# VHH binders against Putative asparagine synthetase [glutamine-hydrolyzing] 2: the designs that were tried, part 22

Target 1, 228 residues: Putative asparagine synthetase [glutamine-hydrolyzing] 2, of Methanocaldococcus jannaschii (q58456r2to229)
Amino acid sequence: CGINGIIRFGKEVIKEEINKMNKAIKHRGPDDEGIFIYNFKNYSIGLGHVRLAILDLSEKGHQPMGYNVDEDKIIYRDDELDRADIIIVYNGEIYNYLELKEKFNLETETGTDTEVILKLYNKLGFDCVKEFNGMWAFCIFDKKKGLIFCSRDRLGVKPFYYYWDGNEFIFSSELKGILAVKEINKKENINKDAVELYFALGFIPSPYSIYKNTFKLEARQNLIFDLD
Below, E stands for the ipSAE of ESMFold2; O stands for the ipSAE of OpenDDE; V2 stands for 0.75 times the mean of E and O plus 0.25 times the DockQ between their complexes.

## First folded at step 15 (VHH; framework vhh_7b18_3)

Design k36 (from k27 with A33S; at its last fold request DockQ between E and O 0.94; V2 from the best seeds 0.00; counts 0 for: grease 24.8 > 24.2)
Fold by OpenDDE, fold request of step 16:
Order: structure tokens, then C-alpha cells, then sequence
Structure k36 (fold): chain B 228 residues (1-228), chain A 118 residues (1-118)
């Protein structure tokens, strides 16, 4: 599986951009793909997901996945995601999702760990990740609160790259996803200090990145964006 | 689609010279940094030299003073002048569009063999 997304201020995100991102990482999930676009007065959001069907291909595993809190319903179809209050694109496995379901008395309809993430986020907020045992990279759009919440697992098993320049946030499971919509690797965007460090040390030390404004979300790290 | 074609490799004696060329196409050449990497059998790929512009060149310590990277934007070509070659320089040399990550394998050429042996 793979995840993609764009959060942008001042310019609408279009479906084609997310399509390009999904295509760039399609090898991660050739079996299914989803796209969510949301335009608000001051920001625009696009989320994308490509799915690898390990066991079965059903709507229950389709992403982005939405959660309508008021109706306590999971939304599977892209064309219905406008009804969702919380939307997620997720890559990973939460090993203890069944235990969490019991622990927090969550009612679930999909049987997926993705749903557990959504509902536990709704209940616990950002602290939900403290309960997770597993490997994950995800981005949650909380429409009600106007928040973006991204998270990567404690060991950094699932990849999460992102671009941020103060106006546009682009993320993907692979840099190729970002490159599909942002030329982050042009020579003008090369971090010369990082290059120097590489040739001096044989590696690029943290927190340096070879591309300006481009980062890898480190293990155990979360990103929170207040969109308001 | 990005295409990189290396030429200029071959067999030379220690102390000899080679000049590698990489003809690039499929992208706006002048907008991107270019580089040369090499791989010895059984070892990992390592950057040898990197060029952003004429005044911005970078070299692995082992080749400093011996190798010179340059580019001709009009010809969409990057060069690696290799002087005072050593047996340790024996490797497959790859031309690369800015490809700092493994998943950018499409930004690499097919490679050219350089063998330094007496």
C-alpha cells in the first residue's frame, strides 16, 4: 500500500494531482486506488491511496476511509467522503487493533484496523498513537477541527516523506509520489550543505535533507497542522 | 522518459586516463544536477562526483585531484575526466540524474565498465 496527499493554501488541489501521485507509487498497490478532494475557503486537501490486496479485495479495505461521527458510520466510497468528518489514508498494520477495540468498547463495521484508528482518534485525539502496537504511516484529516494529523510508527517501518514550504504540504510513501507533483530535485532545490556533508562523511546526517523543504518523517514522530 | 547513456569506459593501465561521457535526454538537463557513481562487484553503489554547476562540484575524497566532473548544458552531457587511474578505481561507472535514493533507479544509466589493471 501507499499513501499520498496534498494540503495547500491559496490554490485548489485537483484530482489529477493526486492521480499523478498515485500513479507514481502504483507499484506499492496495484489492486485498488482512492482519491479524496476537499476544498475549503482557505485551504484545499487531496488524499490518495493505492492498495495491495493481500487477502481479498473488498470495499472494506478501500481508502481513503471516512468516518461520519454523528452517524457513527464508515464511508467507503470516494464519492461519499464529503459526508465524513474524519478521513484517513493509512499504510500499515496495527497488531493490537482487536484488543483496542475491546479496551475502548469500539463498535466496528469493517473489521479493519483502519476503522479502529479512525474511531480511536476520534476518542483519544493525537494520543491514539500511544495505544498502537504495529507498523504504520498515516494521515488523518479532521474536517471538524480543521486539522491534519500524520504519524509514523515507533520503529519507522512504514515510510513517510513530505514536503513543506509554509504554504504547501505534500506527502507520500515514496519520494516519487512527491516528485510527481513537485520538482523537489531540481538543482536549485538541492541542499548544498547536505551534499557537502555527504561527500565529507559518506552520509547525510540528520536533520539534513538533500532536497530543500523535503523531509522524511522520523520514527515515532507525528505532524500536526492546524489549518485554521 | 529519462535516458542516460554512458560512454568512454575501457581497460587502462595504472596511471592512465579515461574520459567518461553521459548523454542525457528526456528532461531539461540544465535544471538538474548530475553525478557519477561507481559500483565494485560485491560492494554498494557510491557517489564519485556530483555537479550542480561549473562552480559547484563535489568529489569523493579518494578521487580528489584526479577526477574532474564537468557538464555541457548545450549538449545535455556530463563528463568525468579520470586521470592517474588506480586499480582501486576499477568499477562500473554510472551516470545519474539527481538520484540520491535507490528508488530513483530510472535516473541511472546502464553503466560503463572501467578496468584499471597492469
Amino acid sequence: as target 1 above (228 residues)
Amino acid sequence: QVQLVETGGGLVQPGGSLRLSCAASGFTFSDYSMGWARQVPGKGLEWVSYIISDSETYYQDSVKGRFTISRDNAKSTVYLQMNSLKPEDTAVYYCAKDAWYFEFEDYWGQGTQVTVSS
Scores: ipSAE 0.787, ipTM 0.940, lowest interface PAE 0.5, mean pLDDT 94
Fold by ESMFold2, look of step 16:
Structure k36 (fold): chain B 228 residues (1-228), chain A 118 residues (1-118)
Amino acid sequence: as target 1 above (228 residues)
Amino acid sequence: QVQLVETGGGLVQPGGSLRLSCAASGFTFSDYSMGWARQVPGKGLEWVSYIISDSETYYQDSVKGRFTISRDNAKSTVYLQMNSLKPEDTAVYYCAKDAWYFEFEDYWGQGTQVTVSS
């Protein structure tokens, strides 16, 4: 599976942009695609997901996945996501999700670990990741709190790349997802210090990246935007 | 669409020279850094040389002083002059449009074989 997203301050996100990102990483999930767009006065959000349905053939595994807190209802159809309060795009596997259902007495309807992430985020906030045993990269949009919460598993198994320049945040499971909508690789954007370090050391050490404003979310890292 | 076509590979004796050329099309050539990478048998892909501008060139230590990267923006072409070739230089050499992530097929050529052998 693969995830994509764009968060902008002051300019709308167009569905076609997320579609380009999904197409760029379609090899990660050739069987299913989903898109969510939310343009608000102070910020705009697009989320994208591609899925390999051989692992899960049901429509209830479709993403982006939403949760309407007041109705206690999961939403997994793109055209109904406007009703959701909390929306996720997620690539991973939470091995202990059945134990977490029991531990926190969660009532679930889809049988997916994705739903458990959503409901445990609603219950525990950012600390929900402390409960997870698994591999993950995800982005949660919380409409009512006006925030974006991104997270990567403790070992960094699932990829999460992002671009941030102060005006827009663009993320993808692969850099080519970002390249579909932002030309991060023009020569003016090459970090010359990173190039020198690569040729001297044989690798680019942390915290350097080869492209300016472009990073990998590290293992165990979370990233939070306050959209208000 | 982006197209990169390498030429100039072949069989050469140790101590010999080859000049690789990479003809590029489908993008504004002067906007991008270019490089040469090689697939050494048993060792994976590695960057050999990289060029941002005429005065900003980079080389791995094992080829420094022997190889020279250059570019001609008017011809949309990148060159790699390889002198004093050694058997260890045997590899498939790829031209790259800033392809630090080699899984991007649209950003690298098909490669040209260089074999250094007696």
Scores: ipSAE 0.533, ipTM 0.851, lowest interface PAE 1.7, mean pLDDT 89
ESMFold2, look of step 15: ipSAE 0.472; ipTM 0.833
ESMFold2 (binder alone), look of step 15: mean pLDDT 82; pTM 0.843
OpenDDE, look of step 15: ipSAE 0.774; ipTM 0.917
ESMFold2, fold request of step 16: ipSAE 0.487, 0.500, 0.489; ipTM 0.835, 0.835, 0.833
ESMFold2 (binder alone), fold request of step 16: mean pLDDT 81, 82, 82; pTM 0.833, 0.840, 0.837
OpenDDE, fold request of step 16: ipSAE 0.766, 0.014; ipTM 0.933, 0.311
ESMFold2 (binder alone), look of step 16: mean pLDDT 82; pTM 0.840
OpenDDE, look of step 16: ipSAE 0.024; ipTM 0.366

## First folded at step 16 (VHH; framework vhh_7b18_3)

Design k37 (from k27 with A99L; at its last look DockQ between E and O 0.02; V2 from the best seeds 0.00; counts 0 for: pae O 11.2 > 2, placed apart)
Fold by ESMFold2, look of step 16:
Structure k37 (fold): chain B 228 residues (1-228), chain A 118 residues (1-118)
Amino acid sequence: as target 1 above (228 residues)
Amino acid sequence: QVQLVETGGGLVQPGGSLRLSCAASGFTFSDYAMGWARQVPGKGLEWVSYIISDSETYYQDSVKGRFTISRDNAKSTVYLQMNSLKPEDTAVYYCAKDLWYFEFEDYWGQGTQVTVSS
């Protein structure tokens, strides 16, 4: 599976931008894709997901996935996501999701670990990740609280790349997703210190990245945007 | 569409020299750093050299002092001058528009074979 997104504070995000990002990483999930767009006065959000159906056998596993808190209802169809309060795009596996359902007495309807992430986020906020045993990269948009919550698993198994320049945040499971909508690889954007380190060491050590304003979210790292 | 065409490979004796050329089209060449990578038989792909500008060049330790990367922005061409060649330099050499992310195969040429043997 693969995830994409754009959070922009000056201009609207349009569906075709997310579609380009999904196409760029389609090999990660050739069987299914989804898109969510939300435009508000101060910010605009697009989320994208590509899915490999043989790993997720239920149609109820479609993403982006939403949760309407007041109705206690999971939303997994793109044209219904406007009713959701909390929306996620997620790549990973939460090994202990069944144990977490029992521990927190969660009523679930989809049979997915994705739903468990959403409901534990609603119950525990950012601390929900302390309960997870697994591999993950995700982005949660919490509409009512006006925030974006991104997270990566403790070992960094699932990839999460992002670009941030103070005006827009663009993320993807692979850098080519970001390149579909932002030309981060022009020579003026090359981080020369990272190039020197690569040729000296054979890899680019954390926290360096090859392109300016472009990063890999580190293992165990969370990233939170206040949209207001 | 990005196109990169490598030429200049061939069979050469140890200690010999070759000059690789890469003709680029389909993008504004002067806006991008360029590089050379090689596929050594039995090993993975490895980066050999990288050029941002005439004063900003980088080399793998095993080729320093023997290989020189250069570019001609007017001709949209990047070069790799290979001197004092060794059998371990035998590989398919690829020109790349963007060194660092192999998932972008569209930014690579088809390659040119360099064989160093008696």
Scores: ipSAE 0.425, ipTM 0.799, lowest interface PAE 2.5, mean pLDDT 88
Fold by OpenDDE, look of step 16:
Structure k37 (fold): chain B 228 residues (1-228), chain A 118 residues (1-118)
Amino acid sequence: as target 1 above (228 residues)
Amino acid sequence: QVQLVETGGGLVQPGGSLRLSCAASGFTFSDYAMGWARQVPGKGLEWVSYIISDSETYYQDSVKGRFTISRDNAKSTVYLQMNSLKPEDTAVYYCAKDLWYFEFEDYWGQGTQVTVSS
């Protein structure tokens, strides 16, 4: 699986951008794709997901996944995501999702760990990640609160790249996803420090990436954006 | 044109090991995930393992802990190390480009026979 997203101020995100991102990382999940676009007064959001349907081929595993809190319903069709209060794109596996379901008395429709994440977030907020055992990278758009919540697992197993320049937040499971929509002059925007680290270590450690304004979310880190 | 050539199959006893190789050409290897599937005659294709990167691999439950997928981008080759082989692992093994399941048949090679028998 792979996740993509754009949060932009002042310019609308269009479906084609998310589609480009999804295409760029299609190898991560060739089985299914999802796109969610939300345009608000001050910001525009696009979320994308590519799915590797290893365990479940049903629509229940489709992402982005939405949760309508008032109706207590999961929305897994793109054309209905406008009805959701909380929307998530998620890559990973929560090992203890069944235990969490029991512990917090969550009723579930899909049987997926994704749904458990959504509902537990609704219940516990950002602290929900403290309950998770597993591997994950996800981004949640809380429409009601007007915020973005991104999280990476404690060991940094699932990748999470992001671009931030003060006006636009672009994230992807791979750098290619970001580069699909963000034109970066590679020559001018090389992070020299990152390059040095790469030669020294054989990899670029978090939070750095090869380009300026591009980062890797560190293990155990959360990003919260107040959009209002 | 995409070309995939599977090798490394053979006859082994239960508990034995084999290492399959898939040489790929006709595309930018490093840009794509690679995978292995297997098919028993008369049965459907079954996915075995999938590699996105060295740090991100997937395995069918039946082969977890026994099989290891890896890749060498410089050689445009994907590997499947199969340990603790069982008779149930007997099948033709196919290498696939990034497409999976429904589209798998469009992007696989001739396959290599793996037979596990006492």
Scores: ipSAE 0.000, ipTM 0.268, lowest interface PAE 11.2, mean pLDDT 89
ESMFold2 (binder alone), look of step 16: mean pLDDT 82; pTM 0.843

Design k38 (from k27 with E103R; at its last look DockQ between E and O 0.68; V2 from the best seeds 0.00; counts 0 for: pae O 10.2 > 2)
Fold by ESMFold2, look of step 16:
Structure k38 (fold): chain B 228 residues (1-228), chain A 118 residues (1-118)
Amino acid sequence: as target 1 above (228 residues)
Amino acid sequence: QVQLVETGGGLVQPGGSLRLSCAASGFTFSDYAMGWARQVPGKGLEWVSYIISDSETYYQDSVKGRFTISRDNAKSTVYLQMNSLKPEDTAVYYCAKDAWYFRFEDYWGQGTQVTVSS
């Protein structure tokens, strides 16, 4: 699976941009794709997902996935996501999700670990990741709190790349997803310090990245945007 | 569509020279840094040389002083002059549009074989 997103201040996100990002990483999820767009007064958000179904396709695993808290209802159809309070795009596997359902008495309807992430986030906030045993990269949009919460598993197994320049935040499971909507790889954007380090050391050490304003979310890292 | 075509490889004796060329099309060549990577048999790709501008060039330590990267923006072409070649330089050499090992390799050419052997 793969995830994509754009968070922008002062300029709208259009569906075609997310569609380009999904197409750029379609190899990660050829079986299904989804898009969510939310354009608000002071910010705009687009989320994208591509899904690989290994043995069986189920519409209940479709992403972006939403949760309407008051109705206690999961939303997994793109055209119904505007009713959700919390929306996620997620790539990973939470090995202990069944144990977490029992521990926190979660009522679930989809049979997915994605739903468990949503409901534990609603119950525990950012601390939900302390409960997870697994591999993940995700982005949660919490509409009522006006925030974006991104996270990567403790071992950094699932990829999360992002671009941030103070005006827009663009993320993808692969740099190709970002390149579909932002030319981060023009020569003016190359971090020459990173190039020098690579040729001296044979790798680019943290925290450096080859492109200016472009990073990978590190293992165990969370990233939070307050949109208000 | 991006297209990169490497030429100039071949068989050469130790101490000899080769000049690799990479003709580029499908993008605004002058906007991008270019590089050469190589695939040594049984190993992964490694960057050999990288050029942002004529005054901003970078080389792997093992080739410094022997290899020279250059570019001609008018011809959309990047070059690698390879002098004092050694057997350990034997590899498939790939031209790269800025790319640092992208998953689909659409920023790479098909490669040209360089063999340094008696």
Scores: ipSAE 0.396, ipTM 0.780, lowest interface PAE 2.9, mean pLDDT 88
Fold by OpenDDE, look of step 16:
Structure k38 (fold): chain B 228 residues (1-228), chain A 118 residues (1-118)
Amino acid sequence: as target 1 above (228 residues)
Amino acid sequence: QVQLVETGGGLVQPGGSLRLSCAASGFTFSDYAMGWARQVPGKGLEWVSYIISDSETYYQDSVKGRFTISRDNAKSTVYLQMNSLKPEDTAVYYCAKDAWYFRFEDYWGQGTQVTVSS
């Protein structure tokens, strides 16, 4: 699976942008893809997901996945995500999702760990990640609170790259996803420190990336954006 | 479509020299950093050298002082001058775009064999 997203102020995100990102990382999930676009007064959001269906090929595994809190219903169809209060794109596996369901008395309709993430976030907020045992990279859009919440697992197993320039936040499971929509002068914007680190270590450590304003979310780290 | 064609490999004795060339096409060459990687038999790919500009180059520690990377934007070609070659330099050498860091298989050529042996 792979996740993509754009949060932008002052300019609307269009479906084609997310589509380009999804295509760029399609190899991570050739089985299905989803797109969510939301335009608000001062910000626009696009979320994308490419799916590798290992366990469940049903629609219930489709992402982005939404949660309508008032109705206590999961929304997994793209054309209905406007009804959701919380929307997630998620790559990973929460090993203890059944235990969490029991522990916090969550009622679930899809049987997915994604649903457990959504509902536990609703219950515990950002602290929900402290309960998770597994590997994950996800981005949650809390429409009611006007928040973006991104998280990467404790070991950094699932990748999470992001671009941030103070006005636009672009994230993807791979740098290629970001580059699909963000043109970067490759010559002028190379992060020299990152290159040196790569030659020294054999990899680019978090949070560094090969380009300026592009980063890897560190293991165990969260990103929170107040959009209002 | 991005194409990279490596040439210049061969058999040399220890202490000898080779000059590799990589002809690039399918993209605006001058807009991208270029690099060389190599694959030692039985091992994975490893970066050898990276060039952003004539004044900004990077090298793996094992080749520093011996190898020199350069580029000719007019010819869309990147070069690797290899001096003081050692047996441990024996490998297939590949050129790549900067995207090499993230997707190795996407932006490299067929490679050129370099063999250093007495």
Scores: ipSAE 0.006, ipTM 0.260, lowest interface PAE 10.2, mean pLDDT 86
ESMFold2 (binder alone), look of step 16: mean pLDDT 82; pTM 0.846

Design k39 (from k27 with E103G; at its last look DockQ between E and O 0.59; V2 from the best seeds 0.00; counts 0 for: pae O 8.1 > 2, SAP .684 > .668)
Fold by OpenDDE, look of step 16:
Structure k39 (fold): chain B 228 residues (1-228), chain A 118 residues (1-118)
Amino acid sequence: as target 1 above (228 residues)
Amino acid sequence: QVQLVETGGGLVQPGGSLRLSCAASGFTFSDYAMGWARQVPGKGLEWVSYIISDSETYYQDSVKGRFTISRDNAKSTVYLQMNSLKPEDTAVYYCAKDAWYFGFEDYWGQGTQVTVSS
């Protein structure tokens, strides 16, 4: 699976952009894809997901996944995501999702760990990740609160790259996803320190990436954007 | 479509020299950093050298002082001058855009075989 997203101020995100990102990382999930676009007064959001159907082949595993809090309903169709209060794109596995369901008395309709993430976030907020055992990278759009919540697992198993220049936040499971919509002159924008680190260590450590304004979310780290 | 064609490989004795060339097409060559990677039989790909500009080059520790990367933007070509070659330099050498080894691009040619043997 792979996740993609764009949060932009002052310019609308179009479906084609997310589509390009999804295509760029399609190899991570060739079985299904989803797109969500939301335009608000001062910001625009696009979320994308590519799915590898290993365990769940049903539509219930489709992402982005939405949660309507008032109706206590999960929304898995892209064309209905406008009804959702919380929307997630998620790559990973929460190993203890059944235990969490019991612990917090969560009612579930899809049987997915994704649903458990959504509902537990609704209940616990950002602290929900403290309950998770597993590997994950996800981005949650909380429509009611007007915020973005991104998280990466404790070991950094699932990848999370992002671009941020003060006005535009682009994230993807792969840098390729970002580059699909963000043109970067590689000569001018290369992160020299990152290159040095690569040659020294054999990898680029988080949060650094190969290009300026491009980063890897560190293990155990969360990103929170207040959109209002 | 991005194309990279590596040439210049061959058989050479230890201490010998080779000059690899990579002809690039399908993109604005001057806008991208280029590099060389190699794959030793039975091992994974490893970066060898990286060039942003003539004044900004990077090398793997094992090749520092022996290899020199350069580029000719007019010819859309990147070069790897390999001196003082060692048996451990034996590998298939690939040229690539800077992004491939970081997993965000997969553009490389078929590679060129370099064999260092007495």
Scores: ipSAE 0.013, ipTM 0.293, lowest interface PAE 8.1, mean pLDDT 87
Fold by ESMFold2, look of step 16:
Structure k39 (fold): chain B 228 residues (1-228), chain A 118 residues (1-118)
Amino acid sequence: as target 1 above (228 residues)
Amino acid sequence: QVQLVETGGGLVQPGGSLRLSCAASGFTFSDYAMGWARQVPGKGLEWVSYIISDSETYYQDSVKGRFTISRDNAKSTVYLQMNSLKPEDTAVYYCAKDAWYFGFEDYWGQGTQVTVSS
């Protein structure tokens, strides 16, 4: 599976942009794809997902996946996501999701670990990741709280790359996804300090990146954006 | 469609010189950094030299003072002048359009063999 997203504070996100990102990483998820767009006066969000259907071969594993808290209803169809309060794009496997259902007495409808992430985020907030045993990279848009919550597993098994310049946040499972909508690799964007470090050391050490404003989310890292 | 065509490789004795050329097409050449990487037999790829502009050039320590990278934006061409060649310089040399992350193999040429032996 693969995840993509764009968060902008000064310009709308167009569905075509997310579609380009999904196509760029299609090899990660040839079986299914989905798109969510939310354009609000102060910020705009696009989320994309491509899926290799391993755990749930039905449409109920489709992403982006949403949760309507008041109705206690999972939404897994793109044209119905406007009703969701919380929306996720997720690549991973939460090995202990059945144990978490029991521990927190969760009533679930899809049979997916994705649903467990959504409902446990609703109960525990950012601390939900402390309960997970697995591998993951995800982005949650919490519409009512006006925030974005991104997370990567403790071992960094699932990839998460992002671009951030103060005006827009663009993320993808692969740099190719970001390149589909942002030319991060022009010569003006080369981080010369990183080039010099490579030729001195034989690798580019953390926290440096070869492209300006372009990073990978490290193992165990979370990012939280307050959209207000 | 990006195309990178390397020429100028061959067999040369130790101490000799070669000049590699890479003709580029299918993109706005002046917008991108360019580089030369090499694949030594039985080893992975390594960057040899990298050029952003004529005043912004970088070299692997083992080739500093012997190799010179340059570019001609009008001809969409990057060069590697290789002097004082040694047997350890034997490799397939690849031209690259900013292919810093090796997963972007679409941005690499087909390579040219350089063999340095007596």
Scores: ipSAE 0.468, ipTM 0.828, lowest interface PAE 2.1, mean pLDDT 88
ESMFold2 (binder alone), look of step 16: mean pLDDT 81; pTM 0.836

Design k40 (from k27 with S53D; at its last look DockQ between E and O 0.02; V2 from the best seeds 0.00; counts 0 for: pae O 7.1 > 2, placed apart)
Fold by OpenDDE, look of step 16:
Formats: structure tokens, C-alpha cells, sequence
Structure k40 (fold): chain B 228 residues (1-228), chain A 118 residues (1-118)
């Protein structure tokens, strides 16, 4: 699986952009893809997901996944995601999702760990990640609160790249996803410090990446954006 | 500097077993997930398994039930027990740190050749 997204201010995100991102990382999930676009007054959001169907090819595993809190319903279809209060794109596995379901008395429709994430977020907020055992990278759009919540698992199993320049937040499971929509002159925007670190350490330490304004979400890290 | 040294590869017959080891150094081993990937010449790298800890592991479907990943944090070593090997498992196997999908951050060792052939 792979996740993609764009959050920007002042310019609308179009479906084609997310499509490009999904295409760029399609190898991560060739089985299915989803797109969510939301345009608000001062910000626009696009979320994308490419799916590798390991367990279930049903619609229940489709992402982005939405949750309508008032109706207590999960939304599977892209064309219905406008009805959702919380929308997630998620890559990973929450190993203890069944235990969490029991622990917090969650009623579930899909039987997926994704749903458990949504509902636990609704219940516990950002602290939901403290309950998770597993691998994950996800982005949640909380429409009601007007915020973005991104999270990476505690040991950094699932990747999470993002671009941020103060006005636009672009994230993807792979750098290629970001580069699909953000034209970066590689020569001009190479992070020399990152390169030096790479040679010195054998890797580029988080949060840095090879390009300027491009970062890696560090293991155990969360990103929260207040969109209002 | 991050160093990963894979060992344990070899030639085995179908149905045979191998145990790969990856000795890691240059970072706090216990702070990172580890994984195994494999590559057939001329083909892309495919990930085989992830491990957070012994209770939190992931496997590709093709190796589920046959391969077991484990780690010894005290030894900074990750292992891949490969049972019921198939010709399709023939590849160079690489050990990787959590950043295995990160561009320019794919640090792995020299790899170890696994050949499954009758």
C-alpha cells in the first residue's frame, strides 16, 4: 500500500494531481486506488491511496476511508467521502486492532484495522497512536476540527515523506510520489548537508531528505496541522 | 557509519532450509525496525519481511508460513529462517534498516546469495 496527499492554501487541489501521485507509487499497491478531494475556503486537500490487497479485496478495504461520526458509519466510496467527518489514508498493520476493539468497546462495520484507527482517533484523539502496536504511516483529515494528523509508527517501518514550504504540504509513501506533482530542480534543490550526512553516516537522518523542503517523518513522530 | 553484513546464504535443494543473519552496526539497533529484501538479477527489489519485535512481524504472502524473521537486539542481529525453500526464492538477500523505501537511504550490506536448485 501507499499513501499520498496534498494540503495547500490558496490553490485548489485537483484530482489529477492525486492521480499522478498514485500512479507514481502504483507499484506499492496495484490492486486498488482511491482519491479524495476537499476544497474549503482557505485550504484544499487531496488524499490518495494505492492498495495492495493482501487480505480482502472487498470494498471494505478501500481507501481513503471515511467515518461519519454522527451516523456512526464508515464510508467506503470515494464519491461519498464528502459525508465523512474524518478521512484517513493509511499504510500499515495494527496488530492489536482486535484487542483495541474490545478494550474500547468499538463497534465496527468493516473489520479492518483502518476502521479501528478512525474510531480510536475519534475517541482518544492524537493519543490513539499510543495504543497501536504495529506498523503504520497514515494521514487523517479531521474535517470537523479542521486539522491534519499524520503519524508514523514507533520504529519507522512504514515510510512517510513530505514536502513543506509553508504553504503546501505534500506527502507520500515515496519521494517519487511527491516529485510527481512537485517539480523540483534536483541540482538546485539538493540538500548538500544531507548528502554529507549520508556519506558520513550511511544514511540521511530524519527529518532530512535528499532535497530541500523535503523531509522524512521520523519514527514515532506525529505531524499536526491546524488548517483553520 | 551504518553497516549491515548479511551471511548464511548458499545453495540448497528445493524443500531445504537456510538461516540468514544480518549483523548490524553504526546505529542503535533496537530503535529501528529491520527487514529483509531480495533481488533477482534484472528484477526489482522486493521486500520479504519486517520485524519490529518477535511479536510484531510482517511477511510477504509468498513466504508466509515458510520464512521466519527474528532479531537479537543484544547482538544487533536480525535473522531470516527460510524453510521449505523454492526455486522462486533464489535471489540475493539483503538486510535493511527501516528506511528501505527511502531514496538514497537504502543501506544494506553486500547481500547474500540464496540459490534454490535441484
Amino acid sequence: as target 1 above (228 residues)
Amino acid sequence: QVQLVETGGGLVQPGGSLRLSCAASGFTFSDYAMGWARQVPGKGLEWVSYIIDDSETYYQDSVKGRFTISRDNAKSTVYLQMNSLKPEDTAVYYCAKDAWYFEFEDYWGQGTQVTVSS
Scores: ipSAE 0.018, ipTM 0.367, lowest interface PAE 7.1, mean pLDDT 88
Fold by ESMFold2, look of step 16:
Structure k40 (fold): chain B 228 residues (1-228), chain A 118 residues (1-118)
Amino acid sequence: as target 1 above (228 residues)
Amino acid sequence: QVQLVETGGGLVQPGGSLRLSCAASGFTFSDYAMGWARQVPGKGLEWVSYIIDDSETYYQDSVKGRFTISRDNAKSTVYLQMNSLKPEDTAVYYCAKDAWYFEFEDYWGQGTQVTVSS
């Protein structure tokens, strides 16, 4: 599976931009895709997901996935996500999600670990990741709190790349996703220090990439934007 | 559609020289860094040289002082001058647009064979 997103503070995000990102990483999830767009007064958000359905064919695993807290209802259809309070795009596997369901008395309807992440985030906030045993990269949009919460597993198994220039935050499971909407690879954007490190060491140290303003989210790392 | 065409390979004696060329089309050539990588038989790809502009060039240690990368933006062409060639330099040489991430197959040429026979 793969995740994509754009958070922009000066201009709207349009569905076609997320379509381009999903298409760029379609090989990660050729069987299903989803898109969420939210354009608000001072910020705009687009989220994208591509899914490999050899694991299952259930519609209830579709992402982006939303949670309406007051109704206690999971939303897994793109055209209904406006009713959600919390929306996630997620690539990973939470090995202990059934144990967490019982530990926290979660009523679930989809049978997915994705739903457990959403409901534990609602209950525990950012501390929910302390309960997880697994591998993950995700982005949660919490509409009522006005924030974005991104996280990567403790070993860094699932990839998360991002671009941040102070005006827009663009993330993807692969740099190809970012390149679909932002030309980060022009020569003026090459980080010359990273090139020198590559030829000296044989790799570019985390969190840096070869491109300016473009990073790898580190293992165990969380990233939070206050949108308000 | 990005297209990269390498030429200038061939058979050469140890100590000899070759000049590789890569003609590029389908993008604004002057906007991008360019590089050369090589595929040694039975081994993976390795980066040989990289050029951002005329004064910003980089080389792996094994070719430093022997190889020179250059570019001509008016001709949309990147070059690799290869002097003092050794049998260890035998490989298929690929030019690349930017090219730090191999999953972008359109960013690579088809390659040109360089054989240094003793």
Scores: ipSAE 0.403, ipTM 0.761, lowest interface PAE 2.5, mean pLDDT 87
ESMFold2 (binder alone), look of step 16: mean pLDDT 82; pTM 0.838

